VH-VL binders against q8ixk2r445to577. Designs and how they scored, part 75

Target 1, 133 residues: q8ixk2r445to577
Amino acid sequence: FFGMLQNKGLTDYCFDYNPPDENQIVGHQVILYLCHGMGQNQFFEYTSQKEIRYNTHQPEGCIAVEAGMDTLIMHLCEETAPENQKFILQEDGSLFHEQSKKCVQAARKESSDSFVPLLRDCTNSDHQKWFFK

## First folded at step 17 (VH-VL)

Design u70
Fold by ESMFold2, last read:
Structure u70 (fold): chain C 133 residues (1-133), chain A 119 residues (1-119), chain B 107 residues (1-107)
Amino acid sequence: as target 1 above (133 residues)
Amino acid sequence: QVQLVQSGAEVKKPGASVKVSCKASGYTFKGYAMHWVRQAPGQGLEWMGYINPYSGKTKYNEKFKGKATMTSDTSASTAYMELSSLRSDDTAVYYCAREKYTEYYFDYWGQGTTVTVSS
Amino acid sequence: DIVMTQSPSTLSASVGDRVTITCRASQDISNYLAWYQQKPGKAPKLLISAASTLQSGVPSRFSGSGSGTEFTLTISSLQPDDFATYFCQQYHSYPYTFGQGTKLEIK
């Protein structure tokens, strides 16, 4: 799959990657932002290796979770996907992080009206349901 | 170079409507939420709401629901804000302001449109 | 609604003075705070975002600090061009709200 990765519960919001320095793509947090349909910062590819790739930039970035953390951050993709970069988009729309055994949820950042994807215990919440458009 | 150019001053009678425009240039219009802010004479600034020009979805400050209607025309790179059932206390300068991509604060403002409601 | 309270409402100062304007939020807004300058008859101009990030083209004599509920804007050495009204604005939660403004005028 490829395109805008959207949340069922938090409508009009897409996965977005906009690092503070647009020429330095590694090590920053993935966010959720208003969908704009322009591709680029909101264009992601879900690969056969179960990666979520940010591939409009070279070198390509892959979404990862570091040990013990719940945030999604950008790493460089590797030839063989490391375990912390593998996400399973399940039949029910949940996005399961295999290594941590948790699901990606749309969550408020610092209780604000800005949003980020975070790992949480898996539930049936629409805020844990994702789809490509 | 980013520029927001608003329509000219308006004088209206109570009960009328007014539609203010904000024409954007120097950036990709649909990529940025457009906000509206009012400033009554001698007063501070009051946030009215925004529109996502891509989806057409809006969020209003509850105080302005039923008073303000925000729309956009992506093909014309123009945002609109319409005020209905005008009263004298709607007299103000109305600004459009662009939301900084992913950052939410306002990085560019239109020059303002003065709306005067008089008998 | 998050209430933003600025102090002072009016501040008289001389060229060369160091001035500080404060802004208090009615609840924790982390660092989601911007400062704007507005001159008579003009639109507001963004000076500082994220409580402390100076915008491009803004003179280095401007600085911001704070987090949570308490924020300051400091001008280290006033210039004639700095006499204006200053607003803080929270962008933590809708509705976004502004402080009532601080008018900085020539003593």
Scores: ipSAE 0.790, ipTM 0.914, lowest interface PAE 0.8, mean pLDDT 93
Fold by ESMFold2, fold request of step 18:
Structure u70 (fold): chain C 133 residues (1-133), chain A 119 residues (1-119), chain B 107 residues (1-107)
Amino acid sequence: as target 1 above (133 residues)
Amino acid sequence: QVQLVQSGAEVKKPGASVKVSCKASGYTFKGYAMHWVRQAPGQGLEWMGYINPYSGKTKYNEKFKGKATMTSDTSASTAYMELSSLRSDDTAVYYCAREKYTEYYFDYWGQGTTVTVSS
Amino acid sequence: DIVMTQSPSTLSASVGDRVTITCRASQDISNYLAWYQQKPGKAPKLLISAASTLQSGVPSRFSGSGSGTEFTLTISSLQPDDFATYFCQQYHSYPYTFGQGTKLEIK
């Protein structure tokens, strides 16, 4: 799958990656932002290795969750996907992080009306449902 | 080179409507939410809402829901805000403002459009 | 709605003075706070975002500080061009709200 990864419950919001330094794409948090169709920052590829790749940039980034954390952070992609970079996009739209056994949820940042994807216990909430467009 | 150029001043009678335009240039219009802010004479600033030009989705300050209607025309790089059933207390300067990508604050403002509602 | 309260409402000062304007939020807004300058007949101009981040092209005599509920805008050495009205704005939660403004006048 390729395109904008959108949230069902938080409508009009997409995965977005906007690192503070355009030359250093590693180590910053993935956010949710209004879908805009400009590509690049909101264009992701879901691969056969279960990676979510930020591949409009070289070197390519892969979304990861570091051990003990709940935030989605950009890492460099590797030849064989590490366990912390594997996500299962299920038929019901849930995005399951295999290593942690948790689901990606649209969540408020600092109780605000800005949003980030975070790992949470899996539920049937529409805020845990995702689709590509 | 980012510019937001608004339509000219309007004088209206109570009960009329007015549509203010905000023409954007110097950036990719559909990529940035456009906000509208009101400033009544001698008063502070009030946020009215935004439109996402890509999707056409809007969010309104509840105070202006039913009064203001926000639309956009991506092919013309123009946002619009229409005020209906004008009353004298709708007299104000109306600004469009661009949301800074992913940051939510307003980095560029239109010059403002004065709407005067008088008997 | 998050209420933003500025202090003072009007401030008289001389060129060269150090000036401080305070903005208080009715709820914790983290650092989601912007400062705008508005001159008569003109649109607001962004000075500071994220409570303390100076915008490109804004003179270094402007600075911002604070987090949570209390924020300040400081002008270290007032210049003639700085006489204007200043607004704080929270962008933490909708509806976004502005302080009532602080009019900075020449003494």
Scores: ipSAE 0.819, ipTM 0.928, lowest interface PAE 0.9, mean pLDDT 93
Fold by ESMFold2, fold request of step 18:
Order: sequence, then C-alpha cells, then structure tokens
Structure u70 (fold): chain C 133 residues (1-133), chain A 119 residues (1-119), chain B 107 residues (1-107)
Amino acid sequence: as target 1 above (133 residues)
Amino acid sequence: QVQLVQSGAEVKKPGASVKVSCKASGYTFKGYAMHWVRQAPGQGLEWMGYINPYSGKTKYNEKFKGKATMTSDTSASTAYMELSSLRSDDTAVYYCAREKYTEYYFDYWGQGTTVTVSS
Amino acid sequence: DIVMTQSPSTLSASVGDRVTITCRASQDISNYLAWYQQKPGKAPKLLISAASTLQSGVPSRFSGSGSGTEFTLTISSLQPDDFATYFCQQYHSYPYTFGQGTKLEIK
C-alpha cells in the first residue's frame, strides 16, 4: 500500500513526518496533521515486511517504537525489518505493533487539539482504526 | 514571497450578504489551512474558523456558525468567507490568515477587508 | 473556551525602557502561545510562536517566556517603531482565542 495513512475516528488527519532537518530524518516523532494531498510528508508505504516506510526522501525511514516507549519515531530502514518496526494492519483497520502487543491510536498531544499517533492497549475505538488512501 | 491579498472594502445594508476573498500566492495553496479572524472597530481579535483547501473540510467557532460560510477554490488559490443576514454588529475588519504547516499558529495575514453594515 | 487575559490594557513608556506585557490563560496551554503586533490600519504581525520562538525578521529586543498559564512578552529597549497594540493568542484548543490586547503608547 502507498498513500496517506488516515484515521477513521479523527477525520481529515493523516500520518505526517516533518523533521526539522529534511536531510536528518532519524529520531523525530511522527505526528498527525490535516491531510493535504501533497505526498512527501504524508506519503507512506506499507511493505510486505510490515514496515511503514517514509520513502519519498533518501535515506528512507521506517517507523519504530523504542522499547518502553509509546511514541512512533523515525528510524533508518534495514534490509530485514527489526521487530520494533513491524506493524500489522489488520482487517478491522487496527494497526498492531507486534513487539509491544499494542495498537496505534490517534491521541491528543498535551490535551490539545494537536494529535500524534501513540501506542495504547488495543480497543475497538475508531481512533485506533487506520486506512490508506 | 507568501502573499494573501483580500478583496476590497464593502458597504452593505442590514439583511444583505457579503463574500470576502483571499487570494494566495507564493506557496502551494492546498497544503495549508486558511483561517478567518475578525476585528470589530476598537476591539480585539476573534477567531472565526478555518478551511482545509485540500479536503474542503471546515471548522467554525460556534459563535459564527450559521453566520459565516468558508469555501475555497484551489484552482484559483483563493479562499472565501461569506457573511449572511448582515447586521450592524457584523461591521468589522475581516482577515484571512495562513496556518503554519504542522505548527498551527498564523504566519501570514491578509491586509484585511473592512465590511461596514449601516442603515 | 480558554480565556486569555492580558495586562496591562494600556502601557505608557519611554524610548529605551524595558517593557513587559503579561498574558494569562484560564487553563494549561503548554507552550501553544503566539504574540502578535498590530499597528493602526494594519494586519497583525507574528512576533513569537511557541511562547518563546522569535520569528524571522523580528528584532532581537523582542523576547517571550512562560509556559502553562503565564506568559510574558518583553521589549528590552523600547524603540519608536514599537508603539502598537500587542495580542497574545492560544492555539492549544479550538476555538483559538486572543487576549484583549495591550496598547503600547510611547510617552
């Protein structure tokens, strides 16, 4: 799958990666932002290795969750996907992080009306349902 | 150079409507939410709402629901805000303002459009 | 709605003075706070974002500080060009709200 990764419950919002330095893509948090259809910062690939790739720039990034963390952070992709970079997009739309056994949820940042994807215990919430467009 | 150029001043009678335009240049119009802010004479600033030009989705301050309608034309790089059923207390300067990508604050403003509603 | 309260409403000062304008939020807004300058007949101009980040082209005599519920805008040495009305604005939660403004008059 290629495209904008959107949330069912938080409508009009997409995965977005806006690193401060476009040449240093590692180590920054993935956010949710209003969908804009310009590709690049909101264009992701879901691979056969269960990666979510940011591959419209070089070097390519893969979304990861570091041990003990709940935030989605950009890492370099590897030839064989590390366990912390594997996400299962299930038929019900949930995005399951295999290593942590948690689901990706659209969550408020600092109780604000800005949003980020975070790992949470899996539920049936529409805020845990995702799809590519 | 980012520019937001608004339509000219309007003088209207109560009960009329007015459509203010905001033409954007110097950036990719559909990539940035456009906000509208009003300022009544001698008063502070009030946020009215925004439109996402990509999706056409809007969010309104409850105070202006039913009064204001926000639209955009991406092929013309232009946002619009229409005020209906004008009353004298709709007299104000109306600004468009661009949302900074991923940061939400307003980095560029139009010059303002004065709407005067008089009997 | 998050209420933003500025103080003072009017401030008279002399060229060269250090000026401080305070903005208080009715609830915690983290650092989601901007400061704007507005001169008569002109649109607001962004000075500071994220409570303390100075915008490009804004003179270094302007600074912002604070987080949570209390914020300040400081002009370290007031210049004649600085007479204007100043607004704080929260962008933490919709509806976005502005302080009522502080009119800075040069004595």
Scores: ipSAE 0.808, ipTM 0.924, lowest interface PAE 0.9, mean pLDDT 93
Fold by ESMFold2, look of step 17:
Structure u70 (fold): chain C 133 residues (1-133), chain A 119 residues (1-119), chain B 107 residues (1-107)
Amino acid sequence: as target 1 above (133 residues)
Amino acid sequence: QVQLVQSGAEVKKPGASVKVSCKASGYTFKGYAMHWVRQAPGQGLEWMGYINPYSGKTKYNEKFKGKATMTSDTSASTAYMELSSLRSDDTAVYYCAREKYTEYYFDYWGQGTTVTVSS
Amino acid sequence: DIVMTQSPSTLSASVGDRVTITCRASQDISNYLAWYQQKPGKAPKLLISAASTLQSGVPSRFSGSGSGTEFTLTISSLQPDDFATYFCQQYHSYPYTFGQGTKLEIK
């Protein structure tokens, strides 16, 4: 799967990666932003290794969650996907992070009307349902 | 260079409607939410809402629901705001403003469109 | 709605003066605060975002500070071009709201 990774409950919002320096993509947080259909910062690929890849840059970025954290951070992809970079996009739309045993949820940043994807205990909330478009 | 050019001043009678345009240039129109802000004579600024030009989805300040309708024409790189059932207290300058990508504050503004509603 | 309150409403000052304008939010808005300058008959112009980030092309005599509920805009040495009305705006939560404005007048 590839394209815009959208949220079912938080409509019109997509995974977005806008690093401060486009040539240094490691270590910044993935956000949610209004979908724009222009590729680039909102273009992701879900691979057979269960990675969510940011393919607009070489070397390629892969979404990771560091141990004990709930934020989605960009790391470099590796030849064999590390455990912290493995996500299962399930048939019901849930996005399960294998290492933490948690699901990706659309959440408010600092109680604001800006949003980020965060790991939370898995529920049947539409805010934990995702699809590519 | 980014530029937002709004339609000209309007003088209307109470009960009429007006449609203000905001033509964007110098950037990819679909990539940025367009906001509308009003300023009544001698007063401060009020946020009215936005439109996502890609999806057509809108969010309105509750104070302007039923008064304002925001649309866009992506092929013309133009945002519109229509005001209905005009009253004298709708007299104001209306601005379009572009949201900075992923940052939410307004980095570019149109020159403003004065709408005057008088009997 | 988050109410933004500016102080003072009007400020008289001379060229060369150091001035400060205060903006208070009715709720914690983190650093989601912008400052705009508006001259008569003109659209607002963005000066500062994220409470303290100076926009490109804005003179370094402008600075912003604050977080949470209390914010300031400082002009270290007034120039003739700085006489205008200044607005703060929160972009933390919808509806976005502006302070009532501070008119900076020549003394």
Scores: ipSAE 0.812, ipTM 0.928, lowest interface PAE 0.9, mean pLDDT 94
Fold by OpenDDE, look of step 17:
Structure u70 (fold): chain C 133 residues (1-133), chain A 119 residues (1-119), chain B 107 residues (1-107)
Amino acid sequence: as target 1 above (133 residues)
Amino acid sequence: QVQLVQSGAEVKKPGASVKVSCKASGYTFKGYAMHWVRQAPGQGLEWMGYINPYSGKTKYNEKFKGKATMTSDTSASTAYMELSSLRSDDTAVYYCAREKYTEYYFDYWGQGTTVTVSS
Amino acid sequence: DIVMTQSPSTLSASVGDRVTITCRASQDISNYLAWYQQKPGKAPKLLISAASTLQSGVPSRFSGSGSGTEFTLTISSLQPDDFATYFCQQYHSYPYTFGQGTKLEIK
């Protein structure tokens, strides 16, 4: 699966990665933003290694969850996907992080109307459901 | 360079409708939300809502629901805002403003369109 | 709705003066605060974002500070081109709201 990774509950919002330096793509947080269909910062791929790859730049970035964190951070992809980069995109649309055993949820940042994907206990909320478009 | 060019001044009678256009250039139109902000004479700025040109999704200030209708034409790189059932207190300068990508504030503005409602 | 209150509404100053404009939010908006400059008959121009980030091309004499509910725009040394109306805007929550404006006029 590839393309825009869009949230079901938070209508019209997609995974978005816009690092300050296009030549340094790692270390920043993945956010949610209005879907725009241009690819680029909203183009992701779910791989056979259970990675969520950011396929805009080389070297490729893969979404990771750092120890003790609930945010999604961009790391470099590795030949063998590390445990903290493994996700399961389930049939019901839930995005499950294997290591933390939590689901990715569209959440408000600082109680604002800006949004980020965060790890949360898995529920049946549409805000935890995602689809590629 | 990014430019937002709005349609010319309008003079309307109460009860009429007016449609203001905002033509964008210098960037990919569908990639940025377009907001509308009005400013009554001698008054401050008031956010009206936005449209995502890609999806057509809109979000309105509750105050302007039923008053303003925002649309867009990606083929023309143009955003539109129609005001219906015009009243004298709709007299204002209306601005389109581009949302800074992923940041939500407004980095570019149209020159404004003056709408005057008078009997 | 989040209410943004600017002070003062009008400010008279001279070239070379240091001036400060304050914006208060009715609730915590973190740093989701922008400052705009508007001259008569013109559209607002973005000066500061994220409360303190100076936009490209904006003179360094402009600065912003604050977080939460209290914010300030400072012009370290007024220039003739700076006499205008200034607005703060919160983009923390919809509906976005602006301060009522501060008219900076020449003394």
Scores: ipSAE 0.887, ipTM 0.951, lowest interface PAE 0.5, mean pLDDT 96

Design u70
Fold by OpenDDE, fold request of step 18:
Structure u70 (fold): chain C 133 residues (1-133), chain A 119 residues (1-119), chain B 107 residues (1-107)
Amino acid sequence: as target 1 above (133 residues)
Amino acid sequence: QVQLVQSGAEVKKPGASVKVSCKASGYTFKGYAMHWVRQAPGQGLEWMGYINPYSGKTKYNEKFKGKATMTSDTSASTAYMELSSLRSDDTAVYYCAREKYTEYYFDYWGQGTTVTVSS
Amino acid sequence: DIVMTQSPSTLSASVGDRVTITCRASQDISNYLAWYQQKPGKAPKLLISAASTLQSGVPSRFSGSGSGTEFTLTISSLQPDDFATYFCQQYHSYPYTFGQGTKLEIK
């Protein structure tokens, strides 16, 4: 699967990665932003290693969850996907992080009307459902 | 360079409708939300809403629901805002404003369109 | 809705003066605050975003500070080109709202 990773509940919002320096893409948080269909910062790939890969830039980045965190941070992809980079996009649309055993949920950032994907206890909320488009 | 060029001034009677255009250039139109902001004479700025040109989805200020209709034409790189059932208190300068990508504030503005409603 | 209250509404000052405009939010908006400058007959111009980030091309005499509910725009030394109306804007929550403006006029 590849393309925009769009939230079902929070309509018109997609995974977005917009690092301040395009030549240094690691270490920043993946956010949600209005879908624009241009690829680029909203183009992701779900790989056979269960990575969510940001491969429109070199070196390629992979979404990771750091220890003790609930945010999605861009790391470099590795030959063998580390455990903290493994996600399961389930049939129901839920995006499950294997290591934390939590689901990725569209959530408000700082109680604002800006949004980020965060790890939360898995529910049947549409805010935890995602699809590639 | 990024430019937003709006249509010319309008003079309308109460009850009429007006459609303001905002022609974008210098960037990929569909990639940025376009907002509309109103400024009544001698008054402050009021956010009216935005449109995502990619999806066509809109978000309105409740104050302007039923008053303003935002549309866009990606092929023309143009955003439109139609005001219906015009009243005297709709007299204002209307601005289109581009949202800074992922940042939500407005980095570029149209020059404004004056809409005057009078009997 | 989040109410943005600017003070003062009008400010008379002279070239070379240091001036400060305050914007107060009715609730915590973190740093989701922008400042705009508007001259008569012109569209607003973005000066500062994220409460304190000076935009490219904006003179360094402009600065912004604050977070939460209290914000300030400071012009360290007024220049003739600075006499205008200034607006703060929160983009924390919809509907986005602006302060009522501060008209900075020459004394």
Scores: ipSAE 0.930, ipTM 0.963, lowest interface PAE 0.5, mean pLDDT 96
Fold by OpenDDE, last read:
Structure u70 (fold): chain C 133 residues (1-133), chain A 119 residues (1-119), chain B 107 residues (1-107)
Amino acid sequence: as target 1 above (133 residues)
Amino acid sequence: QVQLVQSGAEVKKPGASVKVSCKASGYTFKGYAMHWVRQAPGQGLEWMGYINPYSGKTKYNEKFKGKATMTSDTSASTAYMELSSLRSDDTAVYYCAREKYTEYYFDYWGQGTTVTVSS
Amino acid sequence: DIVMTQSPSTLSASVGDRVTITCRASQDISNYLAWYQQKPGKAPKLLISAASTLQSGVPSRFSGSGSGTEFTLTISSLQPDDFATYFCQQYHSYPYTFGQGTKLEIK
């Protein structure tokens, strides 16, 4: 699967990675933003290694969850996907992080009307459902 | 260079409708939300709502629901705002404004369109 | 809705003066605050975002500070080109709202 990764519950919002420096594409948080269909910062790929890969920029980045954190951070992809970069996109649309055993949920950032994907206990909420478009 | 060029001034009678256009250039139109902001004579700025040109999805200020209708044409890189059932208190300068990508404030503005409603 | 209250509404000053405009939010908006400059017959121009980030091309005499509910725009040494109306805007929550404006005029 590849393309925009869009949230079901939070209509019109997609995974977005917009690093401040195009030459430094790791270490920043993945956010949610209005879907635009241009690819680029909203183009992701779900790979056979269970990675969510961001390959619009070189080198390729892979979404990771750092120890003790609930945010999604961009790391470099590795030849063998590390455990903290493995996700399961389930048939029901839930995005499950294997290592933390939590699901990715669209959530408000700082109680604002800005949004980010965060790890939360798995529920049947549409805010935890995702699909590629 | 990013530019937002709006349609010319309008003079309307009460009860009429008016459609203001905002033509964008210098960037990929569908990639940025377009907002509309109103400024009545001698007054401050009022946020009216925005449209996502890619999806056509809109979000309106409750104050302007039923008054303003926002649309867009990606092939023409143009955003539109129609005002219906015009009243004298709809007299104002209307601005289109581009949202800074992922940052939500307005980095570029149209020159404004004056809409005057009078009998 | 979040109410943005600017003070003062009108400010008279001279070239070279240090000028401070304040903006208060009715609730905590973190740093989701922008400042705009507007001259007669013109559209607003973005000066500062994220409460304190000076935009490219804006003179360094402009600065912004604050977080939460209290914010300030400062012009360290007023220049002739700075006489205009200034607006703060919160983009923390919908609907976005602006302060009522501060008209900076020559004394």
Scores: ipSAE 0.929, ipTM 0.963, lowest interface PAE 0.5, mean pLDDT 96
Fold by ESMFold2, last read:
Formats: structure tokens, sequence, C-alpha cells
Structure u70 (fold): chain C 133 residues (1-133), chain A 119 residues (1-119), chain B 107 residues (1-107)
């Protein structure tokens, strides 16, 4: 799958990656922002290795969650996907992180009306449902 | 060179409606939310809401629901805000303002459109 | 709604003075705070974002500080171009709200 990764519960919001330095894409947090259809920052690929790739940039980035953390951050992709970069996009739209056994959820940042994807215990909430466009 | 150019001043009678335009240039219009801000004569600023030009979806300050309608025309790079059932207390300067990508504050403002509602 | 309260409402000062304008939020807004300058008949101009980040082209005599509920705009060595009305604005939660403004007048 390839395109904008959108949330069913938080409508009009997409995965977005806007690092402060376009030449250093590793280590920053993935956010949710209003979908805009301009490509690059909101275009992701879901691969056969169960990666979520930010591959319109070189070197390619893959979304990861570090051990003990709940935030989605950008790592460099590797030839064989590390366990912390593997997500299962389920038939029901849930996005399951294999290593942590948790699901990706749209959540408020600092109790504000800005949003980020975070790992949470899996539920049937529409805020844990995702689709590509 | 980002620029927001608004339509000219309007004088209207109570009960009429008015549609203010905000033409954008120097950036990809659909990529940025457009906000509207009101300023009554000699007074402070009030946030009215925004439109996402890509999706057409809006969010309104509850105070202005039913009063204001925000739309956009992506092919013309133009946002619109329409005020209905005008009253004298709708007299104000109306600004469009562009949201800074992923940061939410307003980095560019239109010059303002004065709407005067006179008896 | 988050209420933003500025102090003072009017401030008289002379060229060369150091001035301080405060803005208080009715609840914790982290650093989601902007400062704008507005001259008569003109649109607001962004000075400071994220409570303390100076915008390009804004003179270095402007600075911002604070987080949570209390914020300060400081102008060191006031210049003639600085006589204007200043607004704070929170962008933490909808509806976004502005302070009532501080009019900075020449003494």
Amino acid sequence: as target 1 above (133 residues)
Amino acid sequence: QVQLVQSGAEVKKPGASVKVSCKASGYTFKGYAMHWVRQAPGQGLEWMGYINPYSGKTKYNEKFKGKATMTSDTSASTAYMELSSLRSDDTAVYYCAREKYTEYYFDYWGQGTTVTVSS
Amino acid sequence: DIVMTQSPSTLSASVGDRVTITCRASQDISNYLAWYQQKPGKAPKLLISAASTLQSGVPSRFSGSGSGTEFTLTISSLQPDDFATYFCQQYHSYPYTFGQGTKLEIK
C-alpha cells in the first residue's frame, strides 16, 4: 500500500513527518496533521516486510518504536526489518506493533488540539483504525 | 513570496449577506489551512474558524456557527468567508490568516476586509 | 474556552525604555503561545511563536519567555517603530483565543 495513512476516528488527519532538518530525518517523532495531498511529508508505503516506509526521501526512513517507549519515531530502514519496525495492518484497520503487542492510536499531544500517533493497548476504537488513500 | 490579497471593503444593510474572498499566491494553496479572524472597530481579535482547502472540511468557533460559512476554490487559490443575516454588530475588519505547516500559529495575514453594516 | 489576559492594557514609554508585557492563560497551554504586533489600519504581524521563538525579520530587541500559564514579551531599548498594539494568542486548544491587547504609546 502507498499513499496517505489516515485515521478513521480523527477524520481529515494523516500521518505526517516534518523533521527540522530535511537532511537528518532520523530520530524525530511522527505526527498527525491535516491531510493535504501534497506528497512527501504525508506519503508512506506499507511493505511486504510490514514496514511503514517514508521512502520519498533518501536514505529511506522506517517508522519504529524503541523498547519501553510509546512514540513512533523515524529510523533508517534496514535490508531485513528489525522487530521494532514491524506493524501489522489488520483487516479491521487496526495497526498492530508486533514487538510491543500494542496498537497505534491517534492521541492528543500535551492535552492540546494537536495530535500524534502513539502505542496503546488494543481496542476497537475508531482512533485505532487506519487506512491508505 | 507568500501573499494573501482580500476583496475590497463592503457596506451592507442589516439582513443582507456578504462574501469576503482571500486570494493566495506564492505557495501551494491546498497544503495549508486558512483561518479567519475578526476585529471589531477599536477592539481585539477573535478567531472565527478554519477551512482545510484540500478536503473542504471546516472547524468553526461556536460563536460564529450559523453566522459564518467558510469555503474555498482550490483552482483559484481562493478562500471565502460568507456572513449571513448581517447586523450592526457584525461591523468589523475580517482577516484571513495562513496556518504555519504543522505548527498551527498564523505566519501570513491578508490585509483585511472592512465590512460595515449600516441602518 | 481558554481566556488570555494581558497586562497592562495601556503602557506609556519613551524611546530607549525597556518594556514588559505579560499574558496569562486560564489553563496550561504549554508553550503554544504567539505574540503579534499590530499598527493602526494594518494586519497583525507575527513576532514570536512557541512562546520564545523569534520570527525572521523581527528585531532582536524583541524576546519572549514563559510556559504553562504565564508569558512575557519584552522589548529592550524601545524604538519609534515599536509603538503599536501587541496581542498574545494561544493555539493549544480550539477555539484559539487572543489576549485583549496592550497598546504601547509614546510618552
Scores: ipSAE 0.803, ipTM 0.923, lowest interface PAE 1.0, mean pLDDT 93

Design u71
Fold by OpenDDE, look of step 17:
Structure u71 (fold): chain C 133 residues (1-133), chain A 119 residues (1-119), chain B 107 residues (1-107)
Amino acid sequence: as target 1 above (133 residues)
Amino acid sequence: QVQLVQSGAEVKKPGASVKVSCKASGYTFKGYAMHWVRQAPGQGLEWMGYINPYSDKTKYNEKFKGKATMTSDTSASTAYMELSSLRSDDTAVYYCAREKYTEYYFDYWGQGTTVTVSS
Amino acid sequence: DIVMTQSPSTLSASVGDRVTITCRASQDISNYLAWYQQKPGKAPKLLISAASTLQSGVPSRFSGSGSGTEFTLTISSLQPDDFATYFCQQYHSYPYTFGQGTKLEIK
C-alpha cells in the first residue's frame, strides 16, 4: 500500500511529514494535515517489513516510536526493520504499533485544531482508522 | 512568486447574489487551503471559512453558513466565494488568503474585493 | 469562539519610538498566534507567526512574544513605513479570530 495515508474519522486529513530541512529528514514528528494529493510530504508506503516509509527518497525515512513516547518520529529505515518501526495496518483500518501494543489515533495537538497521529489504546473509533488513497 | 488576484469591485442590491473569484499563481493551487476573510468598513477582520481545493471540502464559520458558498476550480487555479441574499451589512472587502502549508496562518493574501450592497 | 482582545485600539507615536501592542486570548492558544500589518486600501501582510517567528523580509525591528493568553508585538524603533493597522490572529481553533486591530499613527 502506498500514497496518502488518510484518516477516516478526521475527514480530509492525511499523514504529513514536513521537516524544516529536506536534507535532514529524521528526528521530527509526523503530523496530520489537509490532504493535497501532490505526494511529496504526504506520500507514504506500507512495506512488507511492516514499516511506514516516507517519500521513498534516499535516504529513506521510516516512522518510529521512541521509548516512552506516544508520538510518531521519523527515523532512517534500516535493512532490517527495528521493532519500534513495525506497524500492522489491519483490515479494519486500524494502524497497530506492535511494540507498544497501541493504535495510531488522529488527535488534537494541544487541544487545538492542529492534529497529530498519537499512540493510544486501541478502540473502534474512526479516528483510529486509516486508509491509503 | 505567489500571487492571489481577486475579481473587481461589485455593487449589488439587497437580495442579490455575488460571486467573488480569487485566481492563484506561482504555486500548485490544489496543494494549499484557501481561506476567505472579510472586513467591513472601518472594522476588523473576520474569518469566513476555507476550502481545500484538492478535495473541495470546506469548513465554514457558523456565522456565514447559508450566506457564503466556497468553491474552487483547480483547472483554473481559482477559488470562488458566492454570497447570497445580500444585505447592507454584507458590505465589506472580501479577501482570499492562502494557508501556510502545515502552519494554518495566512502567508499570502489577495488584494481584496469590495462588495457594496445598497438600495 | 476564542475572543482576541487587542490593545490599544489606537496608538500615537513618533519615528524612533519603541511601541508595544498587546493581544489577549480568551483561552490558552499556546503559540498559535500571528501578527499582520495592514495599510489603507491594502491586504494584511503577515509579520510574525507562532507568536515570535519573524517572517522573511520583515525588518528585525519587529518582534513578537508571548504564549498562552498574552501576546505582544514590539517595534523597537518606529520607522515611517510602520504606521499602519496591526492585527493579531489566533489559529488555534476554528473559527479563527482576529483582534480588533491597533491603528498606529504618527504623533
Scores: ipSAE 0.907, ipTM 0.956, lowest interface PAE 0.5, mean pLDDT 96

